VHH binders against A disintegrin and metalloproteinase with thrombospondin motifs 9 (ADAMTS9). Designs and how they scored, part 14

Target 1, 201 residues: A disintegrin and metalloproteinase with thrombospondin motifs 9 (ADAMTS9), of Homo sapiens (Human) (q9p2n4r1735to1935)
Amino acid sequence: LPQNCKEVKRLKGASEDGEYFLMIRGKLLKIFCAGMHSDHPKEYVTLVHGDSENFSEVYGHRLHNPTECPYNGSRRDDCQCRKDYTAAGFSSFQKIRIDLTSMQIITTDLQFARTSEGHPVPFATAGDCYSAAKCPQGRFSINLYGTGLSLTESARWISQGNYAVSDIKKSPDGTRVVGKCGGYCGKCTPSSGTGLEVRVL

## First folded at step 4 (VHH)

Design h02 (framework vhh_7ubx_2)
Fold by ESMFold2-Fast, scan of step 4:
Structure h02 (fold): chain B 201 residues (1-201), chain A 120 residues (1-120)
Amino acid sequence: as target 1 above (201 residues)
Amino acid sequence: QVQLVESGGGLVQPGGSLRLSCAASGFTFSTYYMTWVRQAPGKGPEWIATISEGGSTYRDDSTKGRFTISRDNAKNTLYLQMTSLKPEDTALYYCAKDLEYWYGEYFDYRGPGTQVTVSS
């Protein structure tokens, strides 16, 4: 059985992008093979819950009541002048890139991401600027349910920035993670940089 | 040039009171929020209280019952009235322009501070 998309092309004679069954760490997983007409096809995991539960946000506006955080800080929609932070954005994900050799999600591969506001934000990343100290406004959501994969128990995030705070909650099985990141002008990213380690369920 | 000058600190016995003042210049004081922050030796800055241009106050819960922030826009002066002082209140107290402490303009517009020491 093929173990990667290049082997799908070589062993099965497949040349079309699509879902294929690969033998990964002793289990059959459904993997989307992209770029099958090229010499460098890439592996992606299709997210069952799509972009409604797989997204990343950097919030770039001031709060109305920053001293009432974290509950009553209130996001502002009343002044265009508060949208001047260039890293602000919202990206949602239908599929995410996986490196089958390292078993890491490549968080910066945005091939199947849609940026609906501002600038692209990598998978599993969130932050803010212009919010209040200790009042994280950026959000990310990960839902790997139904993919055959989960985050390892070693999955960690690092917080960076002035008074950066992260409130990250992970389900016991590692298939669901939600994070709130920021708190002043701060962000959180996976501790391994651009990778997020997964395991086969 | 924004300038903030704090005064009113000193040595005080536990249970005592102090009134800190902050004289502001170089900006239109009445149109900005103003903030009091303290920093104990070897520790990070701790927010104490903020007052809006209209006089609404926001205070940290741990000191809210003992500390009162107020302002006099005609004198361009910010005040912090401290009562029932405790040894753990020993710190350098300084005022800061606006919510810059909260919004990523960290310490860009603050005064040199006034030392408060609460004796054991």
Scores: ipSAE 0.000, ipTM 0.171, lowest interface PAE 12.3, mean pLDDT 82

Design h03 (from d06 with Y33D T35Y M58Y E99L V100E S102F G104D P105S D106G Y107E; framework vhh_7ubx_2)
Fold by ESMFold2-Fast, scan of step 4:
Structure h03 (fold): chain B 201 residues (1-201), chain A 122 residues (1-122)
Amino acid sequence: as target 1 above (201 residues)
Amino acid sequence: QVQLVESGGGLVQPGGSLRLSCAASGFTFSTYDMYWVRQAPGKGPEWIATISEGGSTYRDDSTKGRFTISRDNAKNTLYLQMTSLKPEDTALYYCAKDLEYFYDSGEYFDYRGPGTQVTVSS
């Protein structure tokens, strides 16, 4: 059984991009092989729940004069806000890149992401400039259910920014994570930088 | 260059009081909103209070009624009066200039001071 997309080409004679079953850490996983006509095909995990449950947001509203938590933390179009935050954006993900050597999701590979607003936002990342702190508005959503993978129990996020706050909720099996991040132009990202470690279920 | 220097921290018993000061230089103090922020060991930064350019104050609900933020523009100094201190108030306390338009997520520049340690114990 092939263990990566290069072996799919060599052992199966396959030359088309598509889904293939690979033997990864003792388990058969369905992996999307991209760039199969090149010497450097890339491995991606297709997300069963797609765009609706796999997205990253940097909330675009900036308060003119930030307060503790306007509107009890709710989003409102009538805020004293500007839409001039340069990092603002919304990206949703159909597939995410996996490095089979390190068993990390490469959060900055946006080949199968759609950015529907503003600037591209990496997988597992969120932020905002909405409040001074306390009520972050940026959101990310991860759903790995059905992929054969989950985040490790040690998966962590760091808050970036002097006043940044993150509220991360992770399911016990590691397949579902939602985050709220932001506060005074803050964000949250995986603690390992651009990598997010996964395990085979 | 912008400089902020906090002072007034220390060890205090539960129920005690402390007054923190922040000496500002390198900018026109009176034209900026100013912040107090704290960070407890192993936790992220937590906003405590804001005082606007115009003198309006905004405070975290958990400290509202116990902490008072004020400023003296003639002395370029920001203050935080803390009363009825609890063990949960133990943290490094920072003052900061309004950074909303200068700080972007992913930037590493920092206009906060080095902080002053507050320990509420015993």
Scores: ipSAE 0.000, ipTM 0.122, lowest interface PAE 15.0, mean pLDDT 81

Design h04 (framework vhh_7ubx_2)
Fold by ESMFold2-Fast, scan of step 4:
Structure h04 (fold): chain B 201 residues (1-201), chain A 121 residues (1-121)
Amino acid sequence: as target 1 above (201 residues)
Amino acid sequence: QVQLVESGGGLVQPGGSLRLSCAASGFTFSTYYMTWVRQAPGKGPEWIATISEGGSTYRDDSTKGRFTISRDNAKNTLYLQMTSLKPEDTALYYCAKEGWEYFDSYGMDVRGPGTQVTVSS
């Protein structure tokens, strides 16, 4: 049984990008193999809940008065805001890259991401430049349900930046994480920088 | 290339006043929000005040009665007038152009070397 996409090519003679069953840590998982016509195919996990539940955002609205947290911290598109934050962006994910040796999601691989606004934003990352008053508006969402994988209990996020604050909620089984992150200006990222460790369910 | 150079700091006794300046070059100064930030010994950076391109000012509540931010677009210069200084105001004071280039994507990354303000005997 193949254990990675390169072995799919070698053992099954497959040359087409697509879903293949791989034996990973003792379990058969469905993995998308990309670049199968090359000598360096890459492994991706197809997200069952798709881009509606898997996205990363740097919020583009900035308060005229950064000392406030208006609307009791609720997001309003018609806020008293500038819409000029140059780092703003929204990326949504259909598939995410996995390193099968380390069992880490490579958050900076955006091959199967769609950036619908502004600049690309890595998986599991959010931020803003909205307020200095602990009023985070940037969002990320992770949903690994149905993939056969979950985040390990050691998965952590760090807040970075000026007046940076985060409100991150992780499900007990590690398949679902939602975050609100921001500051003036601030972000949250995985504690390792670019990787999130996963385990086989 | 953007350059920001702060000046006007020094040693002052409690109750004293100082005026800080920030000389800006390499960008269209009048079109950007400008900010003063300070960092006290052993502490993280603290936002003090921001001034919009149109001249509207926003100030931290703890200092807004004592500090005034202003700008001179003809001279490409940002100012911070500080009055009734307290020992707690001792810090390195930085100016920053608001935006990705001068805040580290999501936080403090000032392009000036800062100017030291020490409030003590």
Scores: ipSAE 0.017, ipTM 0.439, lowest interface PAE 8.2, mean pLDDT 86

Design h05 (framework vhh_7ubx_2)
Fold by ESMFold2-Fast, scan of step 4:
Structure h05 (fold): chain B 201 residues (1-201), chain A 121 residues (1-121)
Amino acid sequence: as target 1 above (201 residues)
Amino acid sequence: QVQLVESGGGLVQPGGSLRLSCAASGFTFSTYYMYWVRQAPGKGPEWIATISEGGSTMRDDSTKGRFTISRDNAKNTLYLQMTSLKPEDTALYYCATELVEFYSGEYFDYRGPGTQVTVSS
């Protein structure tokens, strides 16, 4: 049984992009192989719950008074806010890149992402420039259920930027994570840099 | 008013079996993922099993040959069938759920008070 997309080409004679069963860490996983007509095919995990539950947002609104926290921490989309945060964006994900050697999700590979607003935002990342009063408005959502993978117990996020704050909730099995991140101006990103380590369920 | 109440724990001999139950109320049980988590004295919480809305399951490899998670959506009840129990299975067992409001993005993590399982000769 092939262990990566290059072996799918070698052992099965496959040359078409598509879903293939790979033996990964002793288990069969369904992996999407892209670039199968090249010498360097790439492995991606198809997200069963799709882009409605797998997204990253940098919220674009900024309060005129950054020390305020109107609506008890809630978004104020109707504010007389500035919408000039240059990193603002929204990206949703149908598939995410996996490095089968390190067992990390490569959060910056946006090949199967759609950016519906502003600038592309990596997987598992959120931020804003809304308020310095601990009212983060940026959001991300991860749902790996049905993929055969979960985040390891070591998965962590760091807050970056001025007055940065984050509130991140991970399910006990590591398949579901939601985050609120921001500050004036701040974001949260995986502590390992651009990767998130996963394990086979 | 989300409430989770576990039952079925107790003292059992090594090699014995127990069936844990979790009665859920205050939310639409059938539409949420459910989890079993345990915590042994002096240790952090350890994930045991997950069951989806549709009944698909995932289990920790160290226990999946001995433990089975299931649900009865008509009774709003989650179950954990435990067999071939070992002294190292001694822990407080919790059922849990995460409620994410899609439109607001609010995340709520709920756990029951737990039911004690003690495996001892």
Scores: ipSAE 0.000, ipTM 0.257, lowest interface PAE 13.2, mean pLDDT 82

Design h06 (from d06 with T35Y M58W E99I V100E Y101T S102W G104S P105S D106G Y107D; framework vhh_7ubx_2)
Fold by ESMFold2-Fast, scan of step 4:
Structure h06 (fold): chain B 201 residues (1-201), chain A 122 residues (1-122)
Amino acid sequence: as target 1 above (201 residues)
Amino acid sequence: QVQLVESGGGLVQPGGSLRLSCAASGFTFSTYYMYWVRQAPGKGPEWIATISEGGSTWRDDSTKGRFTISRDNAKNTLYLQMTSLKPEDTALYYCAKDIETWYSSGDYFDYRGPGTQVTVSS
């Protein structure tokens, strides 16, 4: 069994982009091979729960008074807010790139991301420019259920920026993570920058 | 043209008090939200207090009850009264002007002063 997309080309003579079964760390996983017409095909994980549960957001609303936390910290589109944060954006993900050597998701590969608002936002990233009162509104959502992969226990996020705060919840099996990130203006990113470590379930 | 000049810092014992001043010029002081922020060595800037053009105030929870922000629009001067000072209050304190008139944008870093050092010694 091939262990990467280049071996799919070499051992199977395959030249079409598509889903292939690869033997990864002793388990058979379904991997999407892109760029199969070239000598440098790339591996992507197709997300079973699609873009509705795999997204990254930099929230665009700024409070008129950034020292408040109105609505008990709940997100409200009818807030007393300016909607002028230039770094705002929303990206959703159908597939995410995996580096099979390091076993890291490459969060900045947006090949199969759709940016429906503003600026592209990397996988596993969120932020805002909402409040200095520890009131984060930006969101990210990760759902790896059904992919055969989960986040390692060492997966962590760092808060960056002015008054940056994060509230991150992980499932015990590492397949589901939701984060609220933000500040005045703040964001959270994986601690390894562009990588997010995974393991085979 | 916009100038902010802080003063009033110095060396003080734990439990002591200091009053910081910020002299503003080059803009219509009375129409802007004003801020006090501080930065300890090796740390990022930390917001301390905000005062509106009309005198309403907001303060960080860690200093609330110990620090009071006020303004004198006739003198174009912003103040920070600090009481019950602790070693962790040691920082460079600077004042900042909002970029907008009559409301808080939360964006004050482009119009901050050079700062005044506060050192709380043992």
Scores: ipSAE 0.000, ipTM 0.108, lowest interface PAE 19.0, mean pLDDT 84

Design i01 (framework vhh_vobarilizumab_d1)
Fold by ESMFold2-Fast, scan of step 4:
Structure i01 (fold): chain B 201 residues (1-201), chain A 121 residues (1-121)
Amino acid sequence: as target 1 above (201 residues)
Amino acid sequence: EVQLVESGGGLVQPGGSLRLSCAASGFTFSDYAMAWYRQAPGKGRELVAYIYSGGSTYYADSVKGRFTISRDNAKNTLYLQMNSLRPEDTAVYYCAADLEYWYGSGEYDYWGQGTLVTVSS
């Protein structure tokens, strides 16, 4: 059985983009091979729960008084807010890039992402410029359930920026992670920057 | 209004088996991840097994291969099948409900009252 998309081309004579079964770390996984017409095909993991549970947000609202945390931290569209944060954006993901050599998700590969608001936001990333009062509003959601992969126990996030705070909950099996991140102005990203390490289940 | 009611505990011999049940009411069971925790005398609560709303599972190393967590969403019931029981499995077992999207929901965890499992000759 092929171990990557280049071997799918070589061993199976396949030339079309699509889902293929690959032997990865001793397990059979369904991997989407993109760019199969070229000599440099790329591996992507199709997310079973799709864009409803796989998204990244930099929240665009800034409080007029950034020392407050109004509405008990709840988001409201009628807040006393400016909507001028230039890094704001929302991206949702149907597929994510995987590097099969390092076993890392390449969070900045947005080939199968849809950005429905503002700037593209990498996978597993969130932030805002909302409040200095530990009141994060930006969010990300990861759901790898059904992919045969989970995040390793070593997966970590770092908070960056002024008054940066993060509130990240990871499931015990590593298939589900939700994050609430922000500051004035702040974000959270995977500690490796652009990579997020996974393992086969 | 919200209730989690455990049943199936009791006295068993080492090497024996028990099946615990947790009957849930007062919330939409299928939206919640469910867990089994246990507390041995003089110790803190520890996570034994966890099952997500989507069905993926986690087990503590001490029970992996011996215990199986499962759910029946049509019956609003969580199960723990316990095989090859050992004296160190003696504890009060608690059912718990956890909303998967904790930061978006504003809901908090629900706990049952517990059911005692004693593994002794």
Scores: ipSAE 0.000, ipTM 0.149, lowest interface PAE 13.2, mean pLDDT 84

Design i02 (from b01 with D98E Y99L E100Y S103E G104S Y105G E106D D108E; framework vhh_vobarilizumab_d1)
Fold by ESMFold2-Fast, scan of step 4:
Structure i02 (fold): chain B 201 residues (1-201), chain A 120 residues (1-120)
Amino acid sequence: as target 1 above (201 residues)
Amino acid sequence: EVQLVESGGGLVQPGGSLRLSCAASGFTFSDYAMAWYRQAPGKGRELVAGIYSGGSTSYADSVKGRFTISRDNAKNTLYLQMNSLRPEDTAVYYCAAELYFWESGDYEYWGQGTLVTVSS
């Protein structure tokens, strides 16, 4: 069985982009091979729960007069809010890039991402410029269920920016992670930079 | 289908106590921020107390030190313990839920309300 998309081309004579079964770390996984007409095909993981549960947000609704965290920290569409935070954006993901040598998700590969608002936001990233210190409103959602992969137990995020904080929840098996990130203003990104390490279930 | 059902309201004398409950169904309760709002006759709806999914709380200045909000994630129930009640606390009390982690927008779900009357 091939172990990467380049081997799919070499061993199977395949030249079409599509889903292929690869032997990865002793397990058979379904991997999307892109760029199969070139000498540099790329591996992507198709997200079973799609863009509804795989997204990254930098929340752009700043309060006009932030003196405390309004609505007990919850968000409301009817806020007295500015839309002047230029780094705001929302990206959702159908597929994410994987480096099979390092076993890392490449969070900045947006080939199969859709940015529906503002600026592109990398996978596993969130932030805001919402209100008083320690009132995070940006969100990210990761759902790897059904892919055969999970985040490692060592996966961590760093908070950056003025009074930045994070509230991150991870399922015991590492297939589901949701994060609430931000501050006055702030963001959270994976501690490994643009790579997020995964393991085979 | 999301449902929030409040109970525990009633008539109480000034200085008395009541405990309100809100039974939640149709969603993963532990992921939601929960709140109690109230609406007195002739007034708008106001926030009384809130509790995040992580357990941190906030209170309106008018109820600080008298009311305590809490949640039981195993029972999908939100509580409001109201002590040292005053005539000014007379209102219909509403339970609300907001999910900020899972969906592309925030949804504000409301119960039907429970009446609290503080009168001698």
Scores: ipSAE 0.000, ipTM 0.122, lowest interface PAE 14.0, mean pLDDT 81

Design i03 (framework vhh_vobarilizumab_d1)
Fold by ESMFold2-Fast, scan of step 4:
Structure i03 (fold): chain B 201 residues (1-201), chain A 121 residues (1-121)
Amino acid sequence: as target 1 above (201 residues)
Amino acid sequence: EVQLVESGGGLVQPGGSLRLSCAASGFTFSDYAMAWYRQAPGKGRELVAGIYSGGSTYYADSVKGRFTISRDNAKNTLYLQMNSLRPEDTAVYYCATDYEYYLDSGTYDYWGQGTLVTVSS
């Protein structure tokens, strides 16, 4: 059984992009192989819960009074805000890139991402320029349920920037993570930079 | 390599005027908020005025109506027009970026030597 998309080409004679069953760390997983016409096909994980539960945002609203945390930290479209944060963006993900050698999600591969507002935002990343109080509004959502993969216990995030704050919640099995990140102006990213380590369930 | 260079300070009589300049380099000036701070002899740092990337402004109550902050994004330059100067405006004036305008934490992230303003008869 093939263990990566390059072996799918060699062992099965496959040349079309699509979903293939691969033997990964002793288990069968469904992997999307892209670039099968080339010498360097790439492995992607199709997200069962799609882009509604897999997204990254840099929130575009900035408080007129950034020393406050109005609405008890709740997000409201009618806030006393400007919509002038130039780094703002929203990206949603149908598939995410996996490096099968390192077992890491490559968060900066946006091949199967849609950026519906502003600038592209990498997977597992969020930020804002909303408030200098501990009041993060930027958000990311990860849902790996049904993929056969989960984040390892070593998955961590770092906060970067002025008055940066993050509130990140990970499910015990590592299949679900939600983050609120931001500050004036701050973001959170995976601690390894561009990678999130996964394991086979 | 971010650099901020203040200029325009000097000795003036009460009621006089000065215009301070801050030349910025090493970053995309138009994307960042900018501020003027001052530190009088024997006192802590005080936020004087701030201007956001979009042009909206903030002024400390002590200078409101007398000082005007402005920016020239084409020249990467921040200005402070100071009118009706008083002896209590005597201070070293500093330019700042990537800082919270409404909080005086006693710590500051600014790059410059400042420019001295003395108001004395």
Scores: ipSAE 0.000, ipTM 0.109, lowest interface PAE 16.9, mean pLDDT 83

Design j01 (framework vhh_8ghr_2)
Fold by ESMFold2-Fast, scan of step 4:
Structure j01 (fold): chain B 201 residues (1-201), chain A 124 residues (1-124)
Amino acid sequence: as target 1 above (201 residues)
Amino acid sequence: EVQLVESGGGLVQPGGSLRLSCAASGFTFSSDYEIGWVRRAPGKGEELVARIYSSGGDTSYADSVKGRFTISADISKNTAYLQMNSLRVEDTAVYYCARDEYSYFGSEYAMDYWGQGTLVTVSS
C-alpha cells in the first residue's frame, strides 16, 4: 500500500489527481493527491463537513455600541464605515494540505480554499480591525470529523494585536475547534512551527 | 494629506456658550473616522472631552463635560462641531480637534492627526 502520493504514482501507475487510499501511521486513510503529472505531488485532506464548518474570517468593520462590548457590541453593515483593512476577508475550505512526514496541517496552502469576501485568510486563523477593544469579532471553524484525523492536545493558538483577546473551544476528541479572535484590531493564529499537528484516530 | 483646522474659540463669561468647528481635508467623513476634541489647560495633561464617528453619530463625553457639551458631525461639510454650554472657568484650555487613523473606540484612545488648537478662555 502506498504511503504518500509519490508512491501512488510509482506503485499504482496513477497519473491523475484524485482520492487515493494511503497507509498512514498504520491506518488506511483517504488522501487527495494533487499535481500527479509532476515530480512533486501534494497531499490534501478532503473535509467531509465542507466549507460550512471549515472557514476563516478577518472582520474589518466597526460595531454598534462599541463602548458596551461585549454586552451590546454587534456587527454593523449599514454604515458608511471604513472597509479598507487589507487583511479583511472570508475563506472556506474544501481540502487542506497535510505534511505526512511531520503530520502537520499547512495552514497557508490555499489551493482548495474559496475566498468569498475580501482577501484570503489562512486555515485556523481569525481576527478583526476597527471593531472594539477586547470584543473579538473574527471567527474560524475546523471540523475534521470523518477524515480519520484529529488535532493533538498540543495544538495552540497565539493571540496578538491591539487590545486582542481570543476564545477558542476544542472538542474532547480534537476533531472540532471553534475560535473567536480579535478585539479592537487583533488576530489569533496557530503557533509557529507546530501550528496544527494531527494524529490518526 | 490629512489636515484638521479648528475655529470658534474666544473669550466668554462663566455660564456662556461657544461653538467650535473642525474643518477636515485629505479624507471624507462618509468613510466613518473617529473624531475627538482634546483639551489642554496650562500646566495640565491632555483630556479627551468628546468623541464622534464622522458618519455614525455615536458619541461619548468625559464626565467633566457630560450634559454641557454636544459633539456633532456634518458629512456634507466635512466638519465636526463642539457645542459648549454652561461654560465654567475650569473649561479654559486650548481645544484640539483630532482624528484616529484606525477609527477605534474603547477603553483607551489614540489619535494620529491633530489640528493647531483654538484657545477658549472663560473669565469674568
Scores: ipSAE 0.006, ipTM 0.265, lowest interface PAE 10.1, mean pLDDT 83

Design j02 (framework vhh_8ghr_2)
Fold by ESMFold2-Fast, scan of step 4:
Structure j02 (fold): chain B 201 residues (1-201), chain A 124 residues (1-124)
Amino acid sequence: as target 1 above (201 residues)
Amino acid sequence: EVQLVESGGGLVQPGGSLRLSCAASGFTFSSDYEIGWVRRAPGKGEELVARIYSSGGDTSYADSVKGRFTISADISKNTAYLQMNSLRVEDTAVYYCARLETDWFGTEYAMDYWGQGTLVTVSS
């Protein structure tokens, strides 16, 4: 019963990256082991719903009519806001890093992320770039359904920035979270900084 | 290195016209930067009189200058302009070209980078 990817190497003689069953907190979970040819393999959770439902965005466009959101604060379609705001970007995730000792997702591990616009954005993070005050345009989406994991009840986000707001919705079982964050260079991040606590279902 | 270099200030009679220029280097107007003209008269605070998104061309003006001043940007020359018409004695100030971080609703702004200023004097 290996408990981590290093034990998969030791107990099963495995040396290939791939999915392995690990005993984690009394449950059998499927974990992707990366770097299995090295002395320091790393554990990742493969996201069943993939990058279409697991993404982070710092919205990089100014709003056309930012006096009221959402009806009057529509996105400015073809005008890129570049204003030295290097955090603007879009990242999507096929796998996310898990620390099996602390049971935290390491939101800044982008090994299996794809950044399709701008700068890399950590998992569970969203914001915007000089949209309107109190008119959030950045989005994140988390879908852990089918992974055997959910966010703990204590998972929280903080809003950062003058005029920043966040609208975050979490499913009762903690497997799905969507956030809309921002408001004049505002953002939201997990309250724990770079870690997001999970539990086994 | 980001630089803003202003030109075009001077002495004019009331009712006259003047055109200020702001040549930018170290960033490009094909990126959407907010460029503004901020003025300051001796003993008074700063007033943001005009602003433009350099690549988008969207403009706004203070009520004190609306209809008289026109801000524009030439992407190919990386230069912003302030055309000042129907000048009044009250327009006498040092005019600064700045790259701005602004809040439309709170009107708060910070100058990321600004020029040396150019003096405009309106007198008979």
Scores: ipSAE 0.000, ipTM 0.137, lowest interface PAE 12.9, mean pLDDT 81

Design j03 (framework vhh_8ghr_2)
Fold by ESMFold2-Fast, scan of step 4:
Structure j03 (fold): chain B 201 residues (1-201), chain A 124 residues (1-124)
Amino acid sequence: as target 1 above (201 residues)
Amino acid sequence: EVQLVESGGGLVQPGGSLRLSCAASGFTFSSDYEIGWVRRAPGKGEELVARIYSSGGDTSYADSVKGRFTISADISKNTAYLQMNSLRVEDTAVYYCAKTEYEYFPDSYGFDYWGQGTLVTVSS
């Protein structure tokens, strides 16, 4: 049984991009192999719940008069705000890159991401520039259900920025994570940087 | 380096007017920086009274001064102003000109650069 997309080419004679079953850490998982016409195919995990539940946001509506946390912590999308934060963006993910050697999701591989507003935002990342202290408005959503993978218990996020806070909720099995990140102008990213460790269920 | 120098403070009677000036060096007002005026009265904390975006953009004011104070900037002189009308005894404070930056992650909360302050006394 092949253990990666290069072995799919060698052992099965396959040359087309698509879903293949790979033996990973003793379990059979469905992996999307991309670049199969080349000598350097790449492994991706297809997200069963797709881009509606797998997204990253930098919320760029800035308040003119910052306070501690206005509007009971809710967004003021209808506010008299300025939209001049250049890092603002929204990216959604249909597939995410996996490094099968390290068992990490490569959060910066945006090959199967769609950026519908502003600048691309890496997987598992969120932030804002709401200009209200301790009032996180950026969101990310991860849903690995049905992929055969989950985040490890050690998966953590680091907050950066003035008055930065993060409110991150992880399901007990590690397949579902939602985060709210920000502050005055802040963000949260996986604590290991661009890698996010997974395990086989 | 960025420097801010305030001037125009002094003694004025209630109902009077003053114009404070903030001369800036080390940047131009065509940048993405914000200029604000912050005051501190004896025994009280800091209060942000007015802000202007350095490109001559939007302005905002604290409720305590709205309708009485006007912030403006003169790009050719690289100077920001606070026009203070209908002054009240409660407006007595040291007024600071301050500047903040707008960038990618992370932005700083509050102001990155501060002037030395200018005293405004409103009394009879």
Scores: ipSAE 0.000, ipTM 0.138, lowest interface PAE 14.9, mean pLDDT 81

